# VHH binders against NADH-ubiquinone oxidoreductase 24 kDa subunit homolog C11E3.12, mitochondrial, part 10

Target 1, 162 residues: NADH-ubiquinone oxidoreductase 24 kDa subunit homolog C11E3.12, mitochondrial, of Schizosaccharomyces pombe (o13691)
Amino acid sequence: MKPIRFFKPENLQLAKAILARYPLRFQSAALVPLLDLAQRQHGTWIPPTAMYEIASLAGVSIDYVHSLILAYPNDFFWRPKKPRVRICNSWMCQQAAEEQGNSNWDSQCRSVATKYGFDVENTGCLGNCFQGPAMWINDKIYGVNTKEKLVDIMEALTQKKN
Below, E stands for the ipSAE of ESMFold2; O stands for the ipSAE of OpenDDE; V2 stands for 0.75 times the mean of E and O plus 0.25 times the DockQ between their complexes.

## First folded at step 5 (VHH; framework vhh_8cml_1)

Design g5 (from g1 with S106E; at its last look DockQ between E and O 0.48; V2 from the best seeds 0.00; counts 0 for: pae E 5.6 > 2)
Fold by ESMFold2, look of step 5:
Structure g5 (fold): chain B 162 residues (1-162), chain A 122 residues (1-122)
Amino acid sequence: as target 1 above (162 residues)
Amino acid sequence: EVQLVESGGGLVQPGGSLRLSCAASGFTFSDYAMGWFRQAPGQEREFVALITWEGGSTDYEDSAKGRFTISRDNAKNTVYLQMNSLKPEDTGVYFCAAEWGLWYDEPSYDYWGQGTQVTVSS
């Protein structure tokens, strides 16, 4: 009969204090702070167990909680962000790739990154174009001038049991 | 073992008052919101009142508003229902209940008492 518990004891107390500040039957006004608290506890997104506990505490349906998360897609995330690569397409990085004889560098990088499950985008200058083509991989900047180097990075980032 | 034990029911004249008490044991009382439900003869159990974990917020079914007051004492693990200006339609068995969240629906309540009879009759 005990509900699914997601919140650590300290955060459960905070969640109840948040709810207590609102009149009953208007508890939906507390959902945004509750979702923020849950996301911060979990890291960067809100798992289903948190959604169920918030719904239970606030006396609202789980569908309502999920709909609210979807209404704020820039603030709340209901799954881990898919890893992404942003490839510099500045003219300096284009020239660096041409100097190495690789005029289709962007296409090669997209092919490799896609095979490892990354979303691939383009970005402007990263300030590292002098040492060769640059890219952001999960918000870290890498200078990557060979396909083998990119594969090494992707394998390291996707094989992290150690 | 969880127990909720209601008391304070009885026979009262219309316009009279009663104070129901519900003593809780076997769980962390302050972690739970508390409610009262009423079951009249031949009818389904109906929501009466709800109070938050620290007692700061309450809500009532429409006919109870202005006449009934739910309160709690977390130091004594007890929830109360003060019933004033009682009417014959208030007659029924009153149940204390505990839930994790702030739902009004009977199925959402985890623990129930056995009930106390309230009869409002001339």
Scores: ipSAE 0.077, ipTM 0.532, lowest interface PAE 5.6, mean pLDDT 82
Fold by OpenDDE, look of step 5:
Structure g5 (fold): chain B 162 residues (1-162), chain A 122 residues (1-122)
Amino acid sequence: as target 1 above (162 residues)
Amino acid sequence: EVQLVESGGGLVQPGGSLRLSCAASGFTFSDYAMGWFRQAPGQEREFVALITWEGGSTDYEDSAKGRFTISRDNAKNTVYLQMNSLKPEDTGVYFCAAEWGLWYDEPSYDYWGQGTQVTVSS
């Protein structure tokens, strides 16, 4: 695939940094954060030029990228109003939260993230079950098993804005 | 004009070593992942090694693992392939290639060098 030049230079560097977080040949795991980045740049939905560039960068087919977008209809077809903490709703992640003593995990996360101006929602499987419960926060997927870790993440993100 | 120029090939005995270099020009080097491919006589060109944009990650074909090391110097617009413990089956023309993304298949790569001959023979 050829470069389309959707990403601004600064976002292209960020996209490459995101990809670098994942092992080679497994860049498909980075698609959710990349799509989020594209959506944030565009301001609303994800245009085809963004999809093509993400496919090219991640070494996956455009069809795969499109299929992933379709699998997350609540995330990529509208304009985000606020930064979001999206908790994986896979049974494995939900079970992990419970086993770790995090009953009412969504409520706990909401209590933390709301203080930093984030909304808390659920999302489909993030493919990070081994570090569950997984959370999609801005341009990165995290394994978060304590409120303290969530606080650390929120603090770090807030500091970047200042 | 985009240009990739390989060097460092030659004749070596089995068990020997070679270090290939590829000098790039005509494009923003750091925007591209760099790969090495090779083509043995009568065979298709095959992937050997890949290094990401800033050199944070590398990957290799199975036969190259443990013997070959890919690296890059973005300040010099150069990618390298250190080849140790060479075998006769490593004989072929080695090509340097540039990829905007992270692909392993030949058609996906954007720019190619002319190749450098590597011959491993007793």
Scores: ipSAE 0.311, ipTM 0.673, lowest interface PAE 1.4, mean pLDDT 87
ESMFold2 (binder alone), look of step 5: mean pLDDT 80; pTM 0.808

Design g6 (from g1 with G56D S108E; at its last look DockQ between E and O 0.12; V2 from the best seeds 0.00; counts 0 for: pae E 11.8 > 2, placed apart)
Fold by ESMFold2, look of step 5:
Structure g6 (fold): chain B 162 residues (1-162), chain A 122 residues (1-122)
Amino acid sequence: as target 1 above (162 residues)
Amino acid sequence: EVQLVESGGGLVQPGGSLRLSCAASGFTFSDYAMGWFRQAPGQEREFVALITWEGDSTDYEDSAKGRFTISRDNAKNTVYLQMNSLKPEDTGVYFCAAEWGLWYDSPEYDYWGQGTQVTVSS
């Protein structure tokens, strides 16, 4: 009913350019490139808001978009495959880690998080830098300045998936 | 520099009311959907309310329906959460967030505030 916005402006223009390569009656031919664009914008999966916007742009049903995602299970994902860690790479968090002797803290965190099956990315300041290096792990912000603390958090979080 | 600054939190008795405000700067406020989230100590941040960029559609988590009202003033770059009939379980830090896409259940909003404490004492 109300428009759902998923694509950022530059990607919306790309999406419209992709659709323009196909006749209006056959806009469904653009779905695979559109799904790829949406997954790349979001990270590793295609959220429902992207599916709705793609369906609207291409003039197809949401059910058709979903069935197409299922037809390409090695390429497109409709929910997160892995939990996510966003590591603060601000200068304040880097300084906090260095003052505690944790050279290469970013690399250490990536190694631990990857071992526990988390996807890792960087983020800007999360506002917790004075409590130590900050991370966004799934839906919660943590101040984490030791490898042991990070391991404890990862072990606690992965138990819910087992 | 993007900033979201929440205010209006405090201590209130059960059944009371508070109005939270979130002042935004550093981005085109009217292009973003705005949301409120809350987090109790030791718990995950949870969705509370959402309003679209034009202010023409809102959504709420189940326990907030009928008690909370989200609104926005694009001229003042501010989003509000009017909280009525407050309960002890509403206690927590309330965060304002801005998102280009309408992502109801995710803390993946593009921008987040620092939070304002709301305490409802029994």
Scores: ipSAE 0.000, ipTM 0.159, lowest interface PAE 11.8, mean pLDDT 76
Fold by OpenDDE, look of step 5:
Structure g6 (fold): chain B 162 residues (1-162), chain A 122 residues (1-122)
Amino acid sequence: as target 1 above (162 residues)
Amino acid sequence: EVQLVESGGGLVQPGGSLRLSCAASGFTFSDYAMGWFRQAPGQEREFVALITWEGDSTDYEDSAKGRFTISRDNAKNTVYLQMNSLKPEDTGVYFCAAEWGLWYDSPEYDYWGQGTQVTVSS
C-alpha cells in the first residue's frame, strides 16, 4: 500500500504541535484546530485524505472526524475570506463571559478584532469550557476572559504576518 | 545535509542471498516512507519495495514477492532489503529512496541514494 498524506511537512509539524497542547486523553479536543489547519492548506473544504490523517494523528475514528465536520458545516465547508475570531456559543461560555463582567462580549470582541482585519462570529461548542469563554482563532483555541487578552492575541498574530 | 547511503551489494550466484542497508541522515527518518528501486543496464528505474513510516505496511513489485523483504529500524535511521533466491534478472543498481507521502494520486520521491551494485551471475 502506498502511503497517503495530506499535510505538507511544515503543517505536519504544526499539527503535532497542536496535539501536544492537549493531554493524551483529550487529544480529541485538538480536532477543531487540526481541521482548521487542513482547511487552510487546501484552501476551501477538507478532503478525505485530511480527515484520515487527522483521525490517525488524534487517535480517533474517521467517522468521528466526519461527524465533527458535519456538526460545524458553516466552519469547515468553505474557507473564510478573512481571518475569523469564532466565539463559542455554548451556554457555559456565554455565562462565563457575563460572570466575568463582559456584557455584550461578542460586540466587544468584534470591536477589537475588526481593527486587526478579523471577522467575529459565533461557533458551536469548542470543548474548552474550563477556560471559557473559548475562542477559536486560526489554529488555536483560546480561553479569553478579558479584552486585553484578546488585544494581545491580535497583536501577536498581526506581528507574525509581517 | 540529507544523505542516503546504500550498502550490502555485491556479486552472488543464482539462488544466493544479499541484505542491503540504507543509512539515512539529515532529515526526520520516521516521517518518511522508505523504498527500494533498481535499475538494470539499459532499462528504466523500477520500483522494488516500500515500507510505511512505522513499518506497519509494505508493498512489493510482483517479481520481488516471496523473495524480498523490506524492513526498517527507525532508531537507527536505516531501511533494509533482504533478498533471497536471487536471479540473474535481479542484477542492477539498487537505490534507496525516501518518500514523504502521496498526495492523492501524485507520487513524489523526495530523497535518493547513490545506489549499490547487485550482480547475480554464475
Scores: ipSAE 0.159, ipTM 0.570, lowest interface PAE 2.3, mean pLDDT 85
ESMFold2 (binder alone), look of step 5: mean pLDDT 81; pTM 0.818

## First folded at step 6 (VHH; framework vhh_8cml_1)

Design s01 (from g1 with D105E)
Fold by ESMFold2-Fast, scan of step 6:
Structure s01 (fold): chain B 162 residues (1-162), chain A 122 residues (1-122)
Amino acid sequence: as target 1 above (162 residues)
Amino acid sequence: EVQLVESGGGLVQPGGSLRLSCAASGFTFSDYAMGWFRQAPGQEREFVALITWEGGSTDYEDSAKGRFTISRDNAKNTVYLQMNSLKPEDTGVYFCAAEWGLWYESPSYDYWGQGTQVTVSS
């Protein structure tokens, strides 16, 4: 089998330099920094082509590489991060929404987020109850008190692309 | 066209020495780890020695340690295996192989030579 090329030439040299830090029979110890290098080159996640080249360079199975990615779920991703919204549905957040005249706030937010292609789920208190209704959008917490503000946030996030 | 051409095999008495050479062409030699494998009649190919891309590290099968030395000359696109204190059990066809990574298993290697026969017999 011909090798799967993923790393740019400069990053291939860095990958080989990383591997050189470890004994030949323990090249698996280099996998974490290699995964980091690959994810940084690609942007936000590690595609199969990167996993195959890392496996080949380190002399380990593709399954072992995948297992390491799963062992560090907060650091490494094997598919594009799916945009998501977590809506606070705790009693406190529901009270805040109702006091601001936003009845059925969860349903309204879910409808808007889904329309913009976001995965939607509910969560407990996000620790931002004093700001009114709160939600977590792509790893950031937002105090969102109107449907118009949510639409503005969604437009900004979906208009921007790599 | 990628080619690996082995030479230097032959018949030698127990305790003798041989130097195998492998000339590579058709790929960026310095980007590949190089290995030597051998296959005795009726046996699977087994790992003998490996050298990294720039020649900074080497590894050997246990029975080859202290007797065999792998080296490479990236300017000449050539890898060598110096075999000393040869034993009858070293008899086999010796293959040069190129690998993008650092695999020890023969099926993973990208390019293979045709092999050169080494016979150690009294």
Scores: ipSAE 0.129, ipTM 0.563, lowest interface PAE 5.6, mean pLDDT 80

Design s06 (from g1 with S106R)
Fold by ESMFold2-Fast, scan of step 6:
Structure s06 (fold): chain B 162 residues (1-162), chain A 122 residues (1-122)
Amino acid sequence: as target 1 above (162 residues)
Amino acid sequence: EVQLVESGGGLVQPGGSLRLSCAASGFTFSDYAMGWFRQAPGQEREFVALITWEGGSTDYEDSAKGRFTISRDNAKNTVYLQMNSLKPEDTGVYFCAAEWGLWYDRPSYDYWGQGTQVTVSS
């Protein structure tokens, strides 16, 4: 089996230097600085390919690496979270959607959002039903009445963050 | 094409010495930790010795400590096992193996040689 490659050559050298500071049978002590190095290289979170490479370099199981990451706060080892889309299912929002010709709007929104990797759930009135169908995306309320607008919002939220 | 070719095995009397060599090709040798394993007839393959990619650290199975020395020459893409004070219990086929990481308890090595026979007998 080919080794899983994640670290750029310069960071692979640094990773090996980190490992060299710990006794061979206790290389697990190097995992925290190695995971930090991987997180910095990726720029956001620790991807699975980095976990596999680190596990191999340190001679530990992938399960052990996973357990270690989970033992730390999400703020320390950044984990990707799927954005949440909450659709207003109050009677007023349902009526607003039907009056605009969108009697199956909830189903349409779910189809689009899942295509972009978002989790969808229903919620009560968001206080914006009088402006048309409303949905909460992360921490913001949007009045969305077409698939076109929803797609634009989804694409904007999935754009790469440097 | 990846190849590991062992040599230096043979018949030796108890208390004697042998030096095994393993010539590597087809991969970036200095990126890999190198190990030696042995297998006696009808038995499981067992770990003998490990050396890290730059030769800065070595480790041995308890029965090999003080008698065997692993070393490497990255310029020659070769790893060695110097075996001293050989015992009949050391008899077996000796394999060299290349591992990109440092696996001790679960040696899932990436590449293996074909092995070289070592027989310690009076």
Scores: ipSAE 0.049, ipTM 0.496, lowest interface PAE 6.8, mean pLDDT 76

Design s08 (from g1 with S106E P107A)
Fold by ESMFold2-Fast, scan of step 6:
Structure s08 (fold): chain B 162 residues (1-162), chain A 122 residues (1-122)
Amino acid sequence: as target 1 above (162 residues)
Amino acid sequence: EVQLVESGGGLVQPGGSLRLSCAASGFTFSDYAMGWFRQAPGQEREFVALITWEGGSTDYEDSAKGRFTISRDNAKNTVYLQMNSLKPEDTGVYFCAAEWGLWYDEASYDYWGQGTQVTVSS
């Protein structure tokens, strides 16, 4: 078998420096900072290749590494994060959409967002309902009043930057 | 081509000392943890000592603690095992081995030397 490689050379040096602070046989104490380093390198989540290399470097089972990821569900992710759309379904936002000719706006938004791979949730008033239908998309509030504008936003957000 | 070449073995009387060397080539030595294993006649290979990538941490099999010292020189791509207070039970073929991680299990080691004989007897 060949060893699983994940860390870039500069991050491998940082990982080894982290591990060097802990005694042999107690390298499991280094796992949280190693998981943080791996997630930052990958960007959004910790892939299996990272879990295998961390397990190997620390001398612990991959099951233990995975269990630790599950123990910190707000900090570490072992699957790709799906972008989220939160749609205001308050009476005010519904009325604003209807006045602009967008009947069944919630349903239309769910259909479009789901097509682009987003998780869709409803939320209360986002503080912008009186100006038209509001959505929270990837930590930003958008005032969206047409299907065409929503498609444009989804296209932009799913576009991978070079 | 990856190579690990052991040297320094020999015959010594109980209570004596030996220094084993292992010269490595064909890989980035400082990226690998290094271990020493031994195999007595008719027995399985067993763990003796482990040293981390820069030599900052070491560990030993219980029977070797206090008597053996593992060290490394990354500039020379060499790992050493200083063996003091040798006992007949230390007799065997000594192997150096390299691994990417910090496992103690023989199966986790990526590269192995061919071994050097150590005999402790009168």
Scores: ipSAE 0.350, ipTM 0.704, lowest interface PAE 2.9, mean pLDDT 82

Design s11 (from g5 with S108G)
Fold by ESMFold2-Fast, scan of step 6:
Structure s11 (fold): chain B 162 residues (1-162), chain A 122 residues (1-122)
Amino acid sequence: as target 1 above (162 residues)
Amino acid sequence: EVQLVESGGGLVQPGGSLRLSCAASGFTFSDYAMGWFRQAPGQEREFVALITWEGGSTDYEDSAKGRFTISRDNAKNTVYLQMNSLKPEDTGVYFCAAEWGLWYDEPGYDYWGQGTQVTVSS
């Protein structure tokens, strides 16, 4: 196969040291610490290039590596976590949006959030409808009454996104 | 340009010994595990021996255990296979191969030599 390079030189040394603790033909036992090392290097998740290098280094199939990632869903991620926006579509939030002159507010918010990589869904009243339309973004409730404020929040949460 | 060049094959009588060498160039040798495979007449290529990046671990096909020894010299970019107590069943073309990982199967290896013939006969 084509050689795949993911680990930085220092982390490749660490990966090989981890593998050296296990007998040949039992290198699969090293996968959990290798996945941890790869996820820490990449930042938030384990890209396919890391999975292929780990599979090669340990002598296991890519499918086995992927199955192990799925076996620990709270520890390992094989794709970027898509943050979620929950938009209040209760009567009170709809009324607040109309009173602010924000027609098609749900559609506008959905468009903005999607551009920043968020999954969008509707929900019942979040308790802040009196402050304008309410949203739950990454486990926090926001009263959002302008597109500009939503953009500011998205920029703060996503880093380096326009 | 990546190259693996085998040498040391030949004709030997049963019970004899041979030392195969494989000289590697064109890649960072110490980053690759090295393996030896053989192909007997009319058969598929089979695994013989594997050595890890710094030589800390080795593994062998059952028929090779106790008779063959794989070793490497990273300063010389060379891997060796010392073959003792050779049997007619050991006859075949011996291939040196390099892999980024630790697969035992032929498709897992990235680079292959051209092979060197080993014949064990009277």
Scores: ipSAE 0.251, ipTM 0.656, lowest interface PAE 3.9, mean pLDDT 82

Design s13
Fold by ESMFold2-Fast, scan of step 6:
Structure s13 (fold): chain B 162 residues (1-162), chain A 123 residues (1-123)
Amino acid sequence: as target 1 above (162 residues)
Amino acid sequence: EVQLVESGGGLVQPGGSLRLSCAASGFTFSDYAMGWFRQAPGQEREFVALITWEGGSTDYEDSAKGRFTISRDNAKNTVYLQMNSLKPEDTGVYFCAAEWGLWYDEPSEYDYWGQGTQVTVSS
């Protein structure tokens, strides 16, 4: 089988240098710096192709590489961090939704956001609930009063470039 | 509405070959790892094979290694499983599944599942 290529040539050289610093009996100890190198190259997380090349380079199983990622949940990510939606559940935001004919607004928003891969929570007043119903999406405040607007926002935020 | 539709199953004698196909729709196929699982009557689903998003990496259960080959065609939104040297122990319903990530051994972590196609290996 040909080696799987994830690392750029310069980073492949660095990966080999990292492996060379560890005794042959302890090549698995090189996995942490290799995972760090892969995550930095990719951006924010470690795709499966990186895990397979690291496993091949270090002579370990793909399962071992994956289990090591899970052992350091604050440092390594095997998919992008799940984005978060906070829905204003203050009296004013509830009244704004009712005035616009959306008595099931919280439930509908949860269903849509969850389907797009968001973590959903309720929060208190976001400061501008008089323009609501309001929600906090990835550190931005949105006034969202229709399902179509929420879908448009979710589509824009979750579009993955191939 | 996400769909995964398997085809290509059937009856074959030991030592024979089958090629399974799984046609996907309703999601961005090239963003998902694709796996094949099988389930014999009265047993839990077991992992068979995995292929990553662009087809750059594959993984197999030990019993499938050297006999089965997983491949994909992202232009056709289709994943395939070529099965050679089939054994009676390979009999079961074969499911394709899609996952964002790499939990290939854990059925509960797969996002989408097909309905399955029956493979029977019998003399």
Scores: ipSAE 0.000, ipTM 0.118, lowest interface PAE 14.0, mean pLDDT 75

Design s14 (from g1 with S106E P107A S108D)
Fold by ESMFold2-Fast, scan of step 6:
Structure s14 (fold): chain B 162 residues (1-162), chain A 122 residues (1-122)
Amino acid sequence: as target 1 above (162 residues)
Amino acid sequence: EVQLVESGGGLVQPGGSLRLSCAASGFTFSDYAMGWFRQAPGQEREFVALITWEGGSTDYEDSAKGRFTISRDNAKNTVYLQMNSLKPEDTGVYFCAAEWGLWYDEADYDYWGQGTQVTVSS
């Protein structure tokens, strides 16, 4: 198999240093630190190209690398985490939406967020109801009172270059 | 272009010693693990020894353990095989090879030298 390059040069050197700590026929013991290095480089998850390079460097199958990712489900991810949207469904937020002409705001927000691949749940009042109905998206709170503003936010969050 | 050039082979009597060298060019030597393979007359290639990128780990075929030592000098782009207590069954063409990973199967090696003859006989 042709070498698949995922690691940046500085991280490739770190990966090889990690592997060098383990006996040649026990390189599988190095996989957890290598997966951590790969996930940090990529940001949030470990793409197939990283799995292929780790498998090649350690002399193991890609299936073995994937099985190890699955063995640590709270630490390693083989697909992007779905960003979460929490929608304020308190009386105050619903009243704010209705006063701004959006009687079905919760349903509209849920439909739009789901279309962009977000996990959606309802929550109590998040504050900021004077800026329109409040939404918690990832680690930020937004006052969103129109479908246009919601679409703009969703598109901005999904346009991050990998 | 990638080249691996072996040297140091020859004829020795049983119990003798040889030091093989393999000079590499055309690639980033320190990015590759290096191996030595041998092929006896009428046989397929057999793994002999492996060394990791910076020389931190080595491994050997059972018949080579305790008699052979693989080493590398990344500043000189060279890998070595020191062979002691040579036996007639060590006779063969010795090849150096480079791989991106840490595999033992000859099919997984990316680059190969042309080989150097080692003959152990009286």
Scores: ipSAE 0.007, ipTM 0.358, lowest interface PAE 8.6, mean pLDDT 78

Design s15
Fold by ESMFold2-Fast, scan of step 6:
Structure s15 (fold): chain B 162 residues (1-162), chain A 123 residues (1-123)
Amino acid sequence: as target 1 above (162 residues)
Amino acid sequence: EVQLVESGGGLVQPGGSLRLSCAASGFTFSDYAMGWFRQAPGQEREFVALITWEGGSTDYEDSAKGRFTISRDNAKNTVYLQMNSLKPEDTGVYFCAAEWGLWYTSPSEYDYWGQGTQVTVSS
């Protein structure tokens, strides 16, 4: 555990108030409301710095804090919730890319997406290949025919947003 | 940039011991769980051992339990694998890998990888 500061002063006061509701021997019972407070402060997920401070405040190991995050997978997130990226490597999508002058487009898309921390997988043609090279990101199809457009999409997806 | 550099591999006889080291740089080492993986000729990379951020928890694949010990020194940004009672089946390239905050044993969940170090167990 590292003595680092994550909570803003007002939220640190709230965290201490939460801990005060539990006996010293049972400070671990405060972890769920502390995780909720940390995630609300950050907006989307609970970074390692928050886990370290919560562990320190509650007198538990960081491994235990992490295990509680995993126990509530629909409520708490330990990493930015990044979309899955699927790219079509069928003949139709490759032809569309080549018509734009982009050879090895599959490889280029994988390289860029991986650099931004996204998992990339190949898929068969799941529609819209006729309108140019396409990527399936989560439940949406994006036409991606330039490197600049791809970078813009990746940058937008990695921004911290609620 | 992120780098993981393995060392300590070599040739040993069955029953021998070897200690692998992995030096990490370019990221906040103490925020990452560290794992060791191996790959035998013609096989996929398989999990060997992992250690959590604090070093408070470890896990091993079944054939490594009781023979191998994973440890880490966060002050030195280094993770170690002490291998005892080595068997010919332990032969392979051993890779050090880092994952951001999870207890995963799947290679696909690891964010950073070293180049590997060869371990050969033969007479």
Scores: ipSAE 0.000, ipTM 0.126, lowest interface PAE 15.1, mean pLDDT 74

Design s16
Fold by ESMFold2-Fast, scan of step 6:
Structure s16 (fold): chain B 162 residues (1-162), chain A 123 residues (1-123)
Amino acid sequence: as target 1 above (162 residues)
Amino acid sequence: EVQLVESGGGLVQPGGSLRLSCAASGFTFSDYAMGWFRQAPGQEREFVALITWEGGSTDYEDSAKGRFTISRDNAKNTVYLQMNSLKPEDTGVYFCAAEWGLWYESASEYDYWGQGTQVTVSS
């Protein structure tokens, strides 16, 4: 039962071609490349709509598809990786924050990030401290020097961007 | 030059039987799953039955279970639908369809379609 089509037309054609290479009784061998195709199309993880379409295409249950995702925990993800914020607390970043009038910057950042559901950790110099206080958010480095800018970034990352 | 040609339709009394055939050409028949769909006047195409490309698995709409049997002969590039204990509500145009996949009940997922054959169950 597939309420919404997940694969783009080209990827649906590729998925069918992948499945056609394997005997019906051994479709599990085709599921790994199908899961990889779905995760790459989505970006970071395999949403339920993709799992339903893969299950439908392969003629297997959705619980079987889910169990296969769990069998490869380093390769496949069935939910978004929990967003993480790494805050530079080196003397350079602390000086940059103080020069811009921000005291207790680490505490402020932790409060905001935690409120938006992020995991927070401290790190040394992130290599971007010359542009102001730096933090690493979802594998991107940001020069953030105001609580308002931080809130804007957090809102964008916790909501579906596009 | 892909063609799917249905035959075997006609008029039967309730409780009667019909055997539909679908002859395929222009593609590698044994690489495709085959389905039967039907459409009554003013209604959307409804799934009836499916068979995988080697005939190892079949699926049926609930009202067809126990009454209809789908089968295929890959040597003859033909898929069949044996219909028993026909009811007036089975009346419709029956289409065979081919898809390059394993398990679809949605008409939109099929790649090739026949022109249809009329089945009328009436006294």
Scores: ipSAE 0.000, ipTM 0.101, lowest interface PAE 15.6, mean pLDDT 74

